VH-VL binders against Acid phosphatase 1 (APS1). Designs and how they scored, part 15

Target 1, 240 residues: Acid phosphatase 1 (APS1), of Solanum lycopersicum (Tomato) (Lycopersicon esculentum) (p27061)
Amino acid sequence: TENLNSHVFPRPLIIEYPEKQLRDELKCTTWRFVVETNNLSPWKTIPEECADYVKEYMVGPGYKMEIDRVSDEAGEYAKSVDLGDDGRDVWIFDVDETLLSNLPYYSDHRYGLEVFDDVEFDKWVENGTAPALGSSLKLYQEVLKLGFKVFLLTGRSERHRSVTVENLMNAGFHDWHKLILRGSDDHGKTATTYKSERRNAMVEEGFRIVGNSGDQWSDLLGSSMSYRSFKLPNPMYYIL
Key: E = the ipSAE of ESMFold2; O = the ipSAE of OpenDDE; V2 = 0.75 times the mean of E and O plus 0.25 times the DockQ between their complexes.

## First folded at step 9 (VH-VL; framework fv_cixutumumab)

Design q3 (from p1 with heavy chain S31K, light chain G94D; at its last look DockQ between E and O 0.47; V2 from the best seeds 0.00; counts 0 for: pae E 15.0 > 2)
Fold by OpenDDE, look of step 9:
Structure q3 (fold): chain C 240 residues (1-240), chain A 122 residues (1-122), chain B 108 residues (1-108)
Amino acid sequence: as target 1 above (240 residues)
Amino acid sequence: EVQLVQSGAEVKKPGSSVKVSCKASGGTFRKYAISWVRQAPGQGLEWMGGIIPIFGTANYAQKFQGRVTITADKSTSTAYMELSSLRSEDTAVYYCARVSGYDYGTYPFDYWGKGTTVTVSS
Amino acid sequence: SSELTQDPAVSVALGQTVRITCQGDSLRSYYASWYQQKPGQAPILVIYGKNNRPSGIPDRFSGSSSGNTASLTITGAQAEDEADYYCNSRDSSDNHVVFGGGTKLTVL
């Protein structure tokens, strides 16, 4: 017996799709707000329902506009600072999602939806082809021109020093004072602890941390916090 | 050379207020914090509070909260410390000092004023 | 609130070495700064950070730290080094500044 009801096309999913999309967008916008303001932590992966939202954000104008806005504000702040004559005023930059973009990698890994794969990411890092974040490069150049000493403080391993240096230089970054990577003794430490210790060491040497730019709160929080910190957006992943 | 010039000696009655000024010259004023430290006769140094002039935000030692007000005028590069409800035990030399950075507790006080003597007596 | 403790008085013979120590929990996490104060004068920064000496401070002054202590060392004490010495650091509990009680150094 031919089930005559088989010809009844199910309600096109298309009719409910816009409403669901709007609801999901609102949920995900709220989620991004919460994580970027450090009100939600820690988190491992982005919400499944936010996969499309995060993708659209990262590849769309929203991410760029926010990066531009943060960098512009940082630049204005940098210009307003009266630097000392001793050359001890420091600006710290993170590397990943701060100076260099790993978006090409994450585009192949669903923009934070997948559990982080250290091996695959290391392979990406070893390619040394991460592009610069344009606004960050501009800020980087500006702070150098102003007379800041630039410290690069990254969670990358010391084993990747050479490729990181090459990548940074190819991306247009030059004349940093010091590049700091994780040594063997830093393994097992949280990023917050690791970076705090490194900042403490800078202060011990007589440097003044005037600015700090990073995409993670672990770049900015802890001990020897900067005079002003600038949080770049990154809804793809969270580093404790 | 950085110099901190403080206002002159004060003689005050108990219950009154005193406002001491500290004018910075020869260096930057906006970036660095200014701290106030007092020293009673024959006693040690005591931190009262500080201000970051560029932001105008002040921090106070708990002992003086509610009784001390620290302000700064960026246009004149001058910091102020006002202490109210004066008591005899407030008799001391009051110093302003520049902090070699923004963090009062992390960076040293690299330049000091000559001090302002405040005497509280009936 | 955190506190820093110093010996109230120490003596050193002319030309000899003396160490003034500051102790406190805050020193486990934060650096100490050292100040010299002579009678009737404002304090002068002599040592800060790991072992930083401001311009004009003689090289006989040095700083060190270990555990919950920080130390100021004068190698080859001179008569003019007779003064009160104060340490300060961050108050770990309130994130404010705390001074030690001061150490009177007598040069014999």
Scores: ipSAE 0.046, ipTM 0.639, lowest interface PAE 3.5, mean pLDDT 91
Fold by ESMFold2, look of step 9:
Structure q3 (fold): chain C 240 residues (1-240), chain A 122 residues (1-122), chain B 108 residues (1-108)
Amino acid sequence: as target 1 above (240 residues)
Amino acid sequence: EVQLVQSGAEVKKPGSSVKVSCKASGGTFRKYAISWVRQAPGQGLEWMGGIIPIFGTANYAQKFQGRVTITADKSTSTAYMELSSLRSEDTAVYYCARVSGYDYGTYPFDYWGKGTTVTVSS
Amino acid sequence: SSELTQDPAVSVALGQTVRITCQGDSLRSYYASWYQQKPGQAPILVIYGKNNRPSGIPDRFSGSSSGNTASLTITGAQAEDEADYYCNSRDSSDNHVVFGGGTKLTVL
């Protein structure tokens, strides 16, 4: 026998969003925009109210679509360049959040809500298991095929050189010309200062820095800037 | 074969303005920066400023702030330098130079225009 | 402060070696480029970075850098090397350039 009370209260056919959740999402998309345009610095953690937003952006299609688009634009630029025949045209890649994803680490650390813990992050790095960012690997392979020298310029420490090489190789990255890590004399420098000094050295050796792919403004700004810079999104952390 | 072709000599009165052009050929104009350097008679080279055409960003030496405007027209591969409120001490040869990167002080000035003589007299 | 200092004049006997120096605080962090200028002509680039020569520049031109000093060396100086020589480098300010005052090289 059928339940007559259920027939007088039909199920709604519309989707409703709580007003607080809608405002929080709009606030968080606004926050991400101003962060990624270099208008909110320095900061140490994502806003608490944006934790769910950042997670959904990073694990959902948004992050992937954006890194794909940036890498595609970089590839089009690379194809448009008339390379010299002296082998001195360089593409620089950062490593973390540019070639290798630390999303597995950050998924265990609330996607940037926790203050950075260099001891725990070093343990993660020492595992050597960070996956490739797929569109970055594609760009990497393309710029090599076009004839660029590829320099990897990372804030990782020289003590992690061996595991970083192993991780990059296992993730599909081969045949870079240089891998540059922080030495002991780089302790305490901002990333902007460190990266600038290393780019100055490249230019002093006669290289032309044609492209530079990085997730942080500290990868791209400073002295000896590339002809063209390509900023990949990363709302999980900020590096000065 | 990169070539920078500058506009011709100018004679100007004090208080007026001059606009010098620099047309690049034989290369990709938007891949490089353009610097402007002047040289008064018997004097050394003096950097005035530059422009990075792909960004539209101009930078000026402090001495010339407020009097110099540097622009670029990407469609014609031409950079321009305009100096206003001219004085007799602005009499000089004005050079444009291609910078082989986007940092004027780090990358060399690898190609130079032949210069544009500007004479300021009353 | 960020200025580059060059001796205003230097002489060299034909076939001998000469060094032209450029000093400044910016040279501790950045390399100098060197330009040759003959009377009535635009400058040309002769040395950049530590010791890079553009195509067409004779191998008698070389560069070096130590501390706050950059040097341009010409070995076996020729009559055609008689010119003014300028160094430039990055000013530590945002994307600015500084030139040295120039050195007039006389080949005797």
Scores: ipSAE 0.005, ipTM 0.452, lowest interface PAE 15.0, mean pLDDT 87
ESMFold2 (binder alone), look of step 9: mean pLDDT 90; pTM 0.938

Design q4 (from cF with heavy chain S31R I54F T106R, light chain G94D; at its last look DockQ between E and O 0.52; V2 from the best seeds 0.00; counts 0 for: pae E 9.1 > 2)
Fold by ESMFold2, look of step 9:
Structure q4 (fold): chain C 240 residues (1-240), chain A 122 residues (1-122), chain B 108 residues (1-108)
Amino acid sequence: as target 1 above (240 residues)
Amino acid sequence: EVQLVQSGAEVKKPGSSVKVSCKASGGTFSRYAISWVRQAPGQGLEWMGGIIPFFGTANYAQKFQGRVTITADKSTSTAYMELSSLRSEDTAVYYCARVSGYDYGRYPFDYWGKGTTVTVSS
Amino acid sequence: SSELTQDPAVSVALGQTVRITCQGDSLRSYYASWYQQKPGQAPILVIYGKNNRPSGIPDRFSGSSSGNTASLTITGAQAEDEADYYCNSRDSSDNHVVFGGGTKLTVL
């Protein structure tokens, strides 16, 4: 109509962005998406061009909002479960980047740009000062209150048992039913193989693995998978 | 106490179908699988298939694929097994059993119904 | 091979020890469960996993496994142990179940 004529309506200011700038801004977001959907394994370091992105994600609200969302969904699932009468319903938690945060260590190691240094990481672990992931502590307490047995299944070595127990206790985790670490027989196994074999043993003992919370696909995939799995985000490192 | 109550004995003609029920009480229904196992007179136990009520998806032994339909009604905690195109060889006791998890082969069958006798006669 | 093989019959003198075996390729990867069945009755679970006994099963029942073989052992056999015994396990090819043919235990 005559009311849509250009001399009647002021023209908006339209700002065009170059295609390269838009692609660069999406590059790291899409990289993280394909990492978290397990489409880029295996890898050893984050892309150098995404270092600032990973830092901002980890220290800003993005990481916290995502772990909170995953843990809240796990909590709602846990409340919906009608537990058996035999005390054999289990929730499995990984430890690193699931219950305890190693972000202080990784902030000194460029958030995953540096190739993993197991000697320096062991020194960090031996300090016993990793903080809790708050929403994971909340979920942990909830599943205990609901009557699940809680098993902690970690890739940490048995040589770190004492400090791992101390760190977990000081971070607010109590009353787990089993803490399972790598023994000497597990040397050289992938995490997927190690975690699968320990879940197999749980199932053969008659436990039902109802929930499983972990930050790595190796925590969740393989044999004797849980009825429901909850993948926490972790773009800083990958474990096969 | 977990109990599995099965429907009563049936006499059927060849070529017909039978539907056996298995009502669970005193335990969790939706997250445990229910298996169906039959035993012909003087014979051993034979797994027919099962269902995981939460998923509603049934699994069938290859021998029975196409003849057996297994369903569950979560609101009544009841599983059903329907065997079609009955033959005299289908004369057997049909058991339901609770599997203590969601994988029929990895968890034990910890509670059994008393069995339903199905006789197929002309 | 997804078959489980059991001897069809075994005898034991009252108070003695007997072993019932179950053999098959799937037992290299999965444990067996063991069921007791008396005439005219439904089966009852007696052993599962490596060596787990349900509540109410006497401690004279035990299980073991090695290689492709699972075993049910009854120490100090009693008259009421006379029954058919079945093993079952996972079929390697799918979420299916295979039963052994059964072993008739006679207590003399």
Scores: ipSAE 0.006, ipTM 0.575, lowest interface PAE 9.9, mean pLDDT 89
Fold by OpenDDE, look of step 13:
Structure q4 (fold): chain C 240 residues (1-240), chain A 122 residues (1-122), chain B 108 residues (1-108)
Amino acid sequence: as target 1 above (240 residues)
Amino acid sequence: EVQLVQSGAEVKKPGSSVKVSCKASGGTFSRYAISWVRQAPGQGLEWMGGIIPFFGTANYAQKFQGRVTITADKSTSTAYMELSSLRSEDTAVYYCARVSGYDYGRYPFDYWGKGTTVTVSS
Amino acid sequence: SSELTQDPAVSVALGQTVRITCQGDSLRSYYASWYQQKPGQAPILVIYGKNNRPSGIPDRFSGSSSGNTASLTITGAQAEDEADYYCNSRDSSDNHVVFGGGTKLTVL
């Protein structure tokens, strides 16, 4: 047992902030915590007083660092798994804010402060220019190399299949086993229900869902949950 | 190729116990479940229970609860089924089968052993 | 516990189509797996899930489901298809496995 007395703790930084600003920062930090831990739901827009906080988080080092940590842990887990001999071990990835970043879009839409506009977002999707999340791309390549079958399960509409495929490929993603988008029969379903049904179908086809990466709890929770799930941060929006 | 090799035929007296082994080869052991299924002469298949070697947890059919014990040794890739308080009605061929997932309630039995004949007679 | 019921025996003429049906409440929620067993042999998986065939199983075997039923269909029955066929599925109440009573298929 290591003696805790041997550890030197750094002195706290003394930074003077206006009292109001400090309180707002604390409020927003705690808000993000309870949102990311799924203790606050549902919510439509970010709090107005947290607009600057969310922006600074998303474009700053914090977001990247957390993405990196989650992806690194997922990678270690993937390496620790003994795969079956039948090629039926699966890793599921969401697309938006998981493999592809829509930050360019949200930078023009106040990072979740505005009510979601499906028409404007569709226009963005149709451009097919969303960049890759670097750490996710690394994990993606790693799980493929290990022998996992990769399923892409997204809430995007089937009408955007072609542009989504093109965007993914241009961003460096290749060799997925299956890309699943919302069909006409899936319209009106919650993301949780939709994705649960799709996972159930995978299980009935004989696949084992070993890993699951997504930025929304609706990507991870419900039926046929993964052996382990990995929640990427996203304080800009919440999907039921 | 995946193979399940079972122990040899057994002849037992009423009231005694029998332990049947099932050794897996040609594939991974920990990634799958093992189920035990028996078949009395001229009768259908009957599920007895199963085990997930990775977790070490076993489940039993209600009919055999308290009388059957299913275990697994990951180091030897071998599963065991022990049935106690044997009766004449326990005379059957006992099969082990690999289940292609951890949730053996939702996955098929994709490989089977050749079966072990257990005869219970006075 | 849930039960699965099968007809004890069915017949089919050589080259014709036959459907073997399994019925039970669990089949409303879960797919069935189907097994072929010949005399003196261990069962062999032939169909599972919605309509999945293991490697080595002829494409004349197919699976379907409707309501509380699952069906195994052999399109163009061959002499070697004569065997006992069993369905199994999940017991939804306690996550156990249940087998049907089996169907003896005779090829005429």
Scores: ipSAE 0.442, ipTM 0.774, lowest interface PAE 1.5, mean pLDDT 93
ESMFold2 (binder alone), look of step 9: mean pLDDT 91; pTM 0.942
OpenDDE, look of step 9: ipSAE 0.383; ipTM 0.760
ESMFold2, look of step 11: ipSAE 0.006; ipTM 0.581
ESMFold2 (binder alone), look of step 11: mean pLDDT 91; pTM 0.940
OpenDDE, look of step 11: ipSAE 0.295; ipTM 0.718
ESMFold2, look of step 13: ipSAE 0.006; ipTM 0.608
ESMFold2 (binder alone), look of step 13: mean pLDDT 91; pTM 0.941

Design q5 (from p1 with heavy chain S31Y; at its last look DockQ between E and O 0.01; V2 from the best seeds 0.00; counts 0 for: pae E 12.9 > 2, placed apart)
Fold by OpenDDE, look of step 9:
Order: structure tokens, then C-alpha cells, then sequence
Structure q5 (fold): chain C 240 residues (1-240), chain A 122 residues (1-122), chain B 108 residues (1-108)
């Protein structure tokens, strides 16, 4: 006799817990999980009850370990790729919370609890003092050594090109192939759309987007997606 | 101009501990790492460890793990290196160096202190 | 842990070119930095990255890398270039910094 039920997918066991009885740490850990896996989108500010959690995560070992892990995996992937002889293999990096850390800024702005202030952030950017993410610099150097062309694709405005370049160089980043910032024609576009269009242009120019590193899903998703993408953690803010 | 001013020479007995200070000026102490490097007489440079002052996170060479403690005071822009259980082999010039970035394992050491001589003798 | 190796000593005639090489597995993945040290002085950064020269360093200093090696080249050696030269980089684990053993350069 054929078991007709063999093709029925098992129903997941759902355990309901009283929400009011859950500790903030568990709530916030779960929240971070869903935001990092792009299951919660969009969101404007971090939950108020998670302010301390996000702070502790960002300045603690967890953030560093996760960045290290992602970067290590990216590095291993990069090493495994057989690059072509034409120099058309590309690795894309975002800048904010990918190569440069704005954690000093966000440390003064409650780590994403406050509504984003464009004016204050611009002032921070204009200082040109954002430190590098160490693991990202490691990966950056690795992919350059391997022979990848490095494209920097950031949501920063073209008006901040000079200070961004200076900041990147001072932070130890050199020898990128191209730095792309938002032009006047890019105003009003979502980050996903903007970055997709820029990736499309790269592909049209004959480049192969082999790797892509970013802290936002808008860095990675859309058209002309990389052969493999690497999502760096960022529970402080979400960019659509 | 960035300057690193180190504490003065030390003479220590075996088994004791020494704490060397490194005060940074002329730059943004917050956004750079500080590394400690020592050099025994007639020998090469040896990395001991480093710290990112803004976060207070330190990393150590395996050789010195458990014997060295690196700290930083952001309010005074001063880094410290404490080495315990001193041996004669610890006799060396100890340098602090600013790392031109966030990760002392990747960035070059672009500014150096003048060094602190530590002599361990009975 | 990995190490970086250098020749203990090399010599160059005045005005000639000399290359100091650093070798190690980590150099396949990471750039090296080079430091000049004269007797009784702290080291001075002379080359880092692919071929970056800090301000104040003469253009006769250059850097290169190939395979598991990094090299510092002095094109047109001057008498004042006589010094010890050290390379450093990440170790193979990527978690630590390692220095080469140093190379004593004599200018003849």
C-alpha cells in the first residue's frame, strides 16, 4: 500500500511563549537575528528596550567576532576563485560599516536608537576620521593581492568624495579601481536601486562581480548580484 | 604632529613587574591603535601586542599571553604596557607605536615612541 | 604561527641598487610594512602597502611583492641608508603581527 502521506510536509511545532515573560536579552537577540537575516524590513530605529543590547553588542566581542567570521569566509572564497587573465574579476565593497566604522558617531547617538540626523552625520563624515574595520582591511588587502579589481560603491554623496577618499586612505585603504558615490541623478533612488544600477553598469563594461561585501542588504540585493555576497552585521540601522 | 612620549628607564628585579606608559599627542587617539614592540640588545623587533583605545580591546602575541597587560586611558590619551614575572631575557627597549588605523595587525606603524629601556637584573 | 625571514646582512655599493627581501606564507595574503632603524634610534616607517611611501621618505625607496615575498628596493643607495631594515605583516592566522629578523644594510 502506498503511503499517500509520504509527500505531506510535516507541520512545524510552534511553541508559544508569553511575550511579557520573555527577558529583554532574548527579545533583542531574536530581533537582531531577524534584522540580520532580512526578515524584518524596513525599520527606522532599534527597539527602545534593545538600546543596551545593541550597545553591548557593537562595542563587545560579538560584533568583532561576527565581522571576523564573515571576512574570513570571504577571504577563503576569494582564494578559491580562479581569476581570469583579463583582469575583469571584481570585488565590491561598501564603505560605511563595511570598510569604515561610524561607531564613534553612533556611540554619541545611542547606537541607532535615535532617528537618523542627516546634518549631524554629514558633519561627522566631513571630519574624515572614521576608523577602518580591521577585518575588512584584511580582506581588502587579500583580494587586491589575489588580483581582484576593487570597486567601492557607497551611498555617500558625490559632494563628499574628497573627504571620503582622504578618510579611506588615512584608514589604510589604497589602490581601489573605482570609487562610486551618489550623483545628482541618483537622488531619490533607494539604495537597492542605486547600487543595482551601478552594478549593472559594471557588468555592461565587461566586469564579473565575483564578491560583494556590505553591511546592508541594499548593498547586496537587486540586479547584477555578485556570484557570492557577504553580509556584515549592522543592527544599528537599515537602509532600503 | 603626532608624538608618542614614553615613560623613563626602569631597573627591575627578576620576578617583579614593570608598567610603561605611552602618551599620545597631536592626533586623534580614539581612532588609532597602539602597539607595543620590544627589542633586546642586539636583537630584532618583537611585537608584544596592541590595543584599540576607543573600545579597550587588546590583543597579545602568543609568547606574552598571560604575562602582559595592555591598557589605555582615553581621557589622557595614554596607553600602558605591564609586563609581569620579569626575567633577565626581558631586558630590552620597549617601544610604543601608533598604528595608522583600526587594526594593529594590518596597518603600518607610522609613529614610534623613543623607547623605554627596561633592565632586569639581580 | 608563521614567521617572516630576512637575510641577516646585505651590502651595496654607493649609488647602486639593492633589494631586501622578506619571505613568509602570510605574505601571500597580506602586504608588508618596512622599517628603517639606525643605531640608538626608533624604527622609521619607509614603505607600506603595495608601494606607499610616507611623507619625508626619499623616492629611491620602493616596495614590491611577489608570491610569498615582499621586497624593499633602494635605487641609488646613499651612505645614510646604512641601517637595519625590518619587515612586518600579519601572521598566517591573521590575528597577530610578526616582524622579520631584520637585515643589516652596509653601504660600501
Amino acid sequence: as target 1 above (240 residues)
Amino acid sequence: EVQLVQSGAEVKKPGSSVKVSCKASGGTFRYYAISWVRQAPGQGLEWMGGIIPIFGTANYAQKFQGRVTITADKSTSTAYMELSSLRSEDTAVYYCARVSGYDYGTYPFDYWGKGTTVTVSS
Amino acid sequence: SSELTQDPAVSVALGQTVRITCQGDSLRSYYASWYQQKPGQAPILVIYGKNNRPSGIPDRFSGSSSGNTASLTITGAQAEDEADYYCNSRDSSGNHVVFGGGTKLTVL
Scores: ipSAE 0.000, ipTM 0.495, lowest interface PAE 12.5, mean pLDDT 90
Fold by ESMFold2, look of step 9:
Structure q5 (fold): chain C 240 residues (1-240), chain A 122 residues (1-122), chain B 108 residues (1-108)
Amino acid sequence: as target 1 above (240 residues)
Amino acid sequence: EVQLVQSGAEVKKPGSSVKVSCKASGGTFRYYAISWVRQAPGQGLEWMGGIIPIFGTANYAQKFQGRVTITADKSTSTAYMELSSLRSEDTAVYYCARVSGYDYGTYPFDYWGKGTTVTVSS
Amino acid sequence: SSELTQDPAVSVALGQTVRITCQGDSLRSYYASWYQQKPGQAPILVIYGKNNRPSGIPDRFSGSSSGNTASLTITGAQAEDEADYYCNSRDSSGNHVVFGGGTKLTVL
């Protein structure tokens, strides 16, 4: 009936890690929590002691599961919205680490341990080969199907418009209603300021910003904020 | 096109309350803020507060905090403003206005009701 | 307390140009909207954003903004432009709506 005798059941298999490794993993888990809750001062590199942790998070199931969860929540919200009858309800997407993954680039740059190199990153962007984030592509398609206007609002420069369009289309994104990049007047602005000013312009044109998906708090915060914002995880870099 | 139909004129005694309705038709109700603006005889326009129906949360001018309640009923496309503890200085025309978006300060008030006259008289 | 300030009254000769101003610190950060109100009627939106006119508003109405001041300009004023004009915007906190005190326009 009941069997409580321990020598008839094998001891559970327990993988015992070295004490130092467990302590380092806990420190990095807590670091990532404060990153994603916007509790750190601006930073330029991940902690050196967390390099292995960030790599395993990004290439393993953790990153994908969290991206999937955020995208699922955004999809449920989008379905719950009764759209206006004037075609002015908008969903905003950032591009980098929101629709397109730069993980191939960052895997060659230690997943955020190296200080950002805009020259090398521009070479990567100019290849036009960034893959889609799969869950974001599904959300993108759902939002279009529901009848939202889709605006892409990116910190990429206008000089990269052509290659960005080509990359987005090859990755499966098309039928967006606007693609907004940094122009010459946006040089030197923080991302928060740039994104806020562009959202202000959308509102001035009579659009309602219903949803906003981005990997950085600078994509989401500021003026003319969306009704609902969806923050995708990204521990590899921080944008002010 | 968009119409805001307000409830009829009211005569009230001091200390009572009034609830004014504002029914929207000809457009989407849920995602547009509705503002309430009053105008005493011979005076200017005074914002009282508003509501965004999808959130259900009202925002009130400080002057009216504690006396005004603004609500919305999505099933009937109707917003309500209730003003309690009425005083003689509450005699005014009360307008509802549709805000052309979800935020009262960012978007213009593009459609106005005809107003509801509330007279507070003993 | 970051009220929008308007002159209480302004006159203009028929066919001439008039400017109605609205001043407040919040206008450094936010555009104003402008409303026309005739006696016994609800207000009507005439200008929003900076210089956007709703459908049906004559092109003699225009708007501008600079610093802490928004302006409504009527070129070639007509008798039917005689009305009260109000501006509104956010207050200094950004959390509430505020109206100016209104300007009574008399067309002489």
Scores: ipSAE 0.005, ipTM 0.473, lowest interface PAE 12.9, mean pLDDT 88
ESMFold2 (binder alone), look of step 9: mean pLDDT 90; pTM 0.939

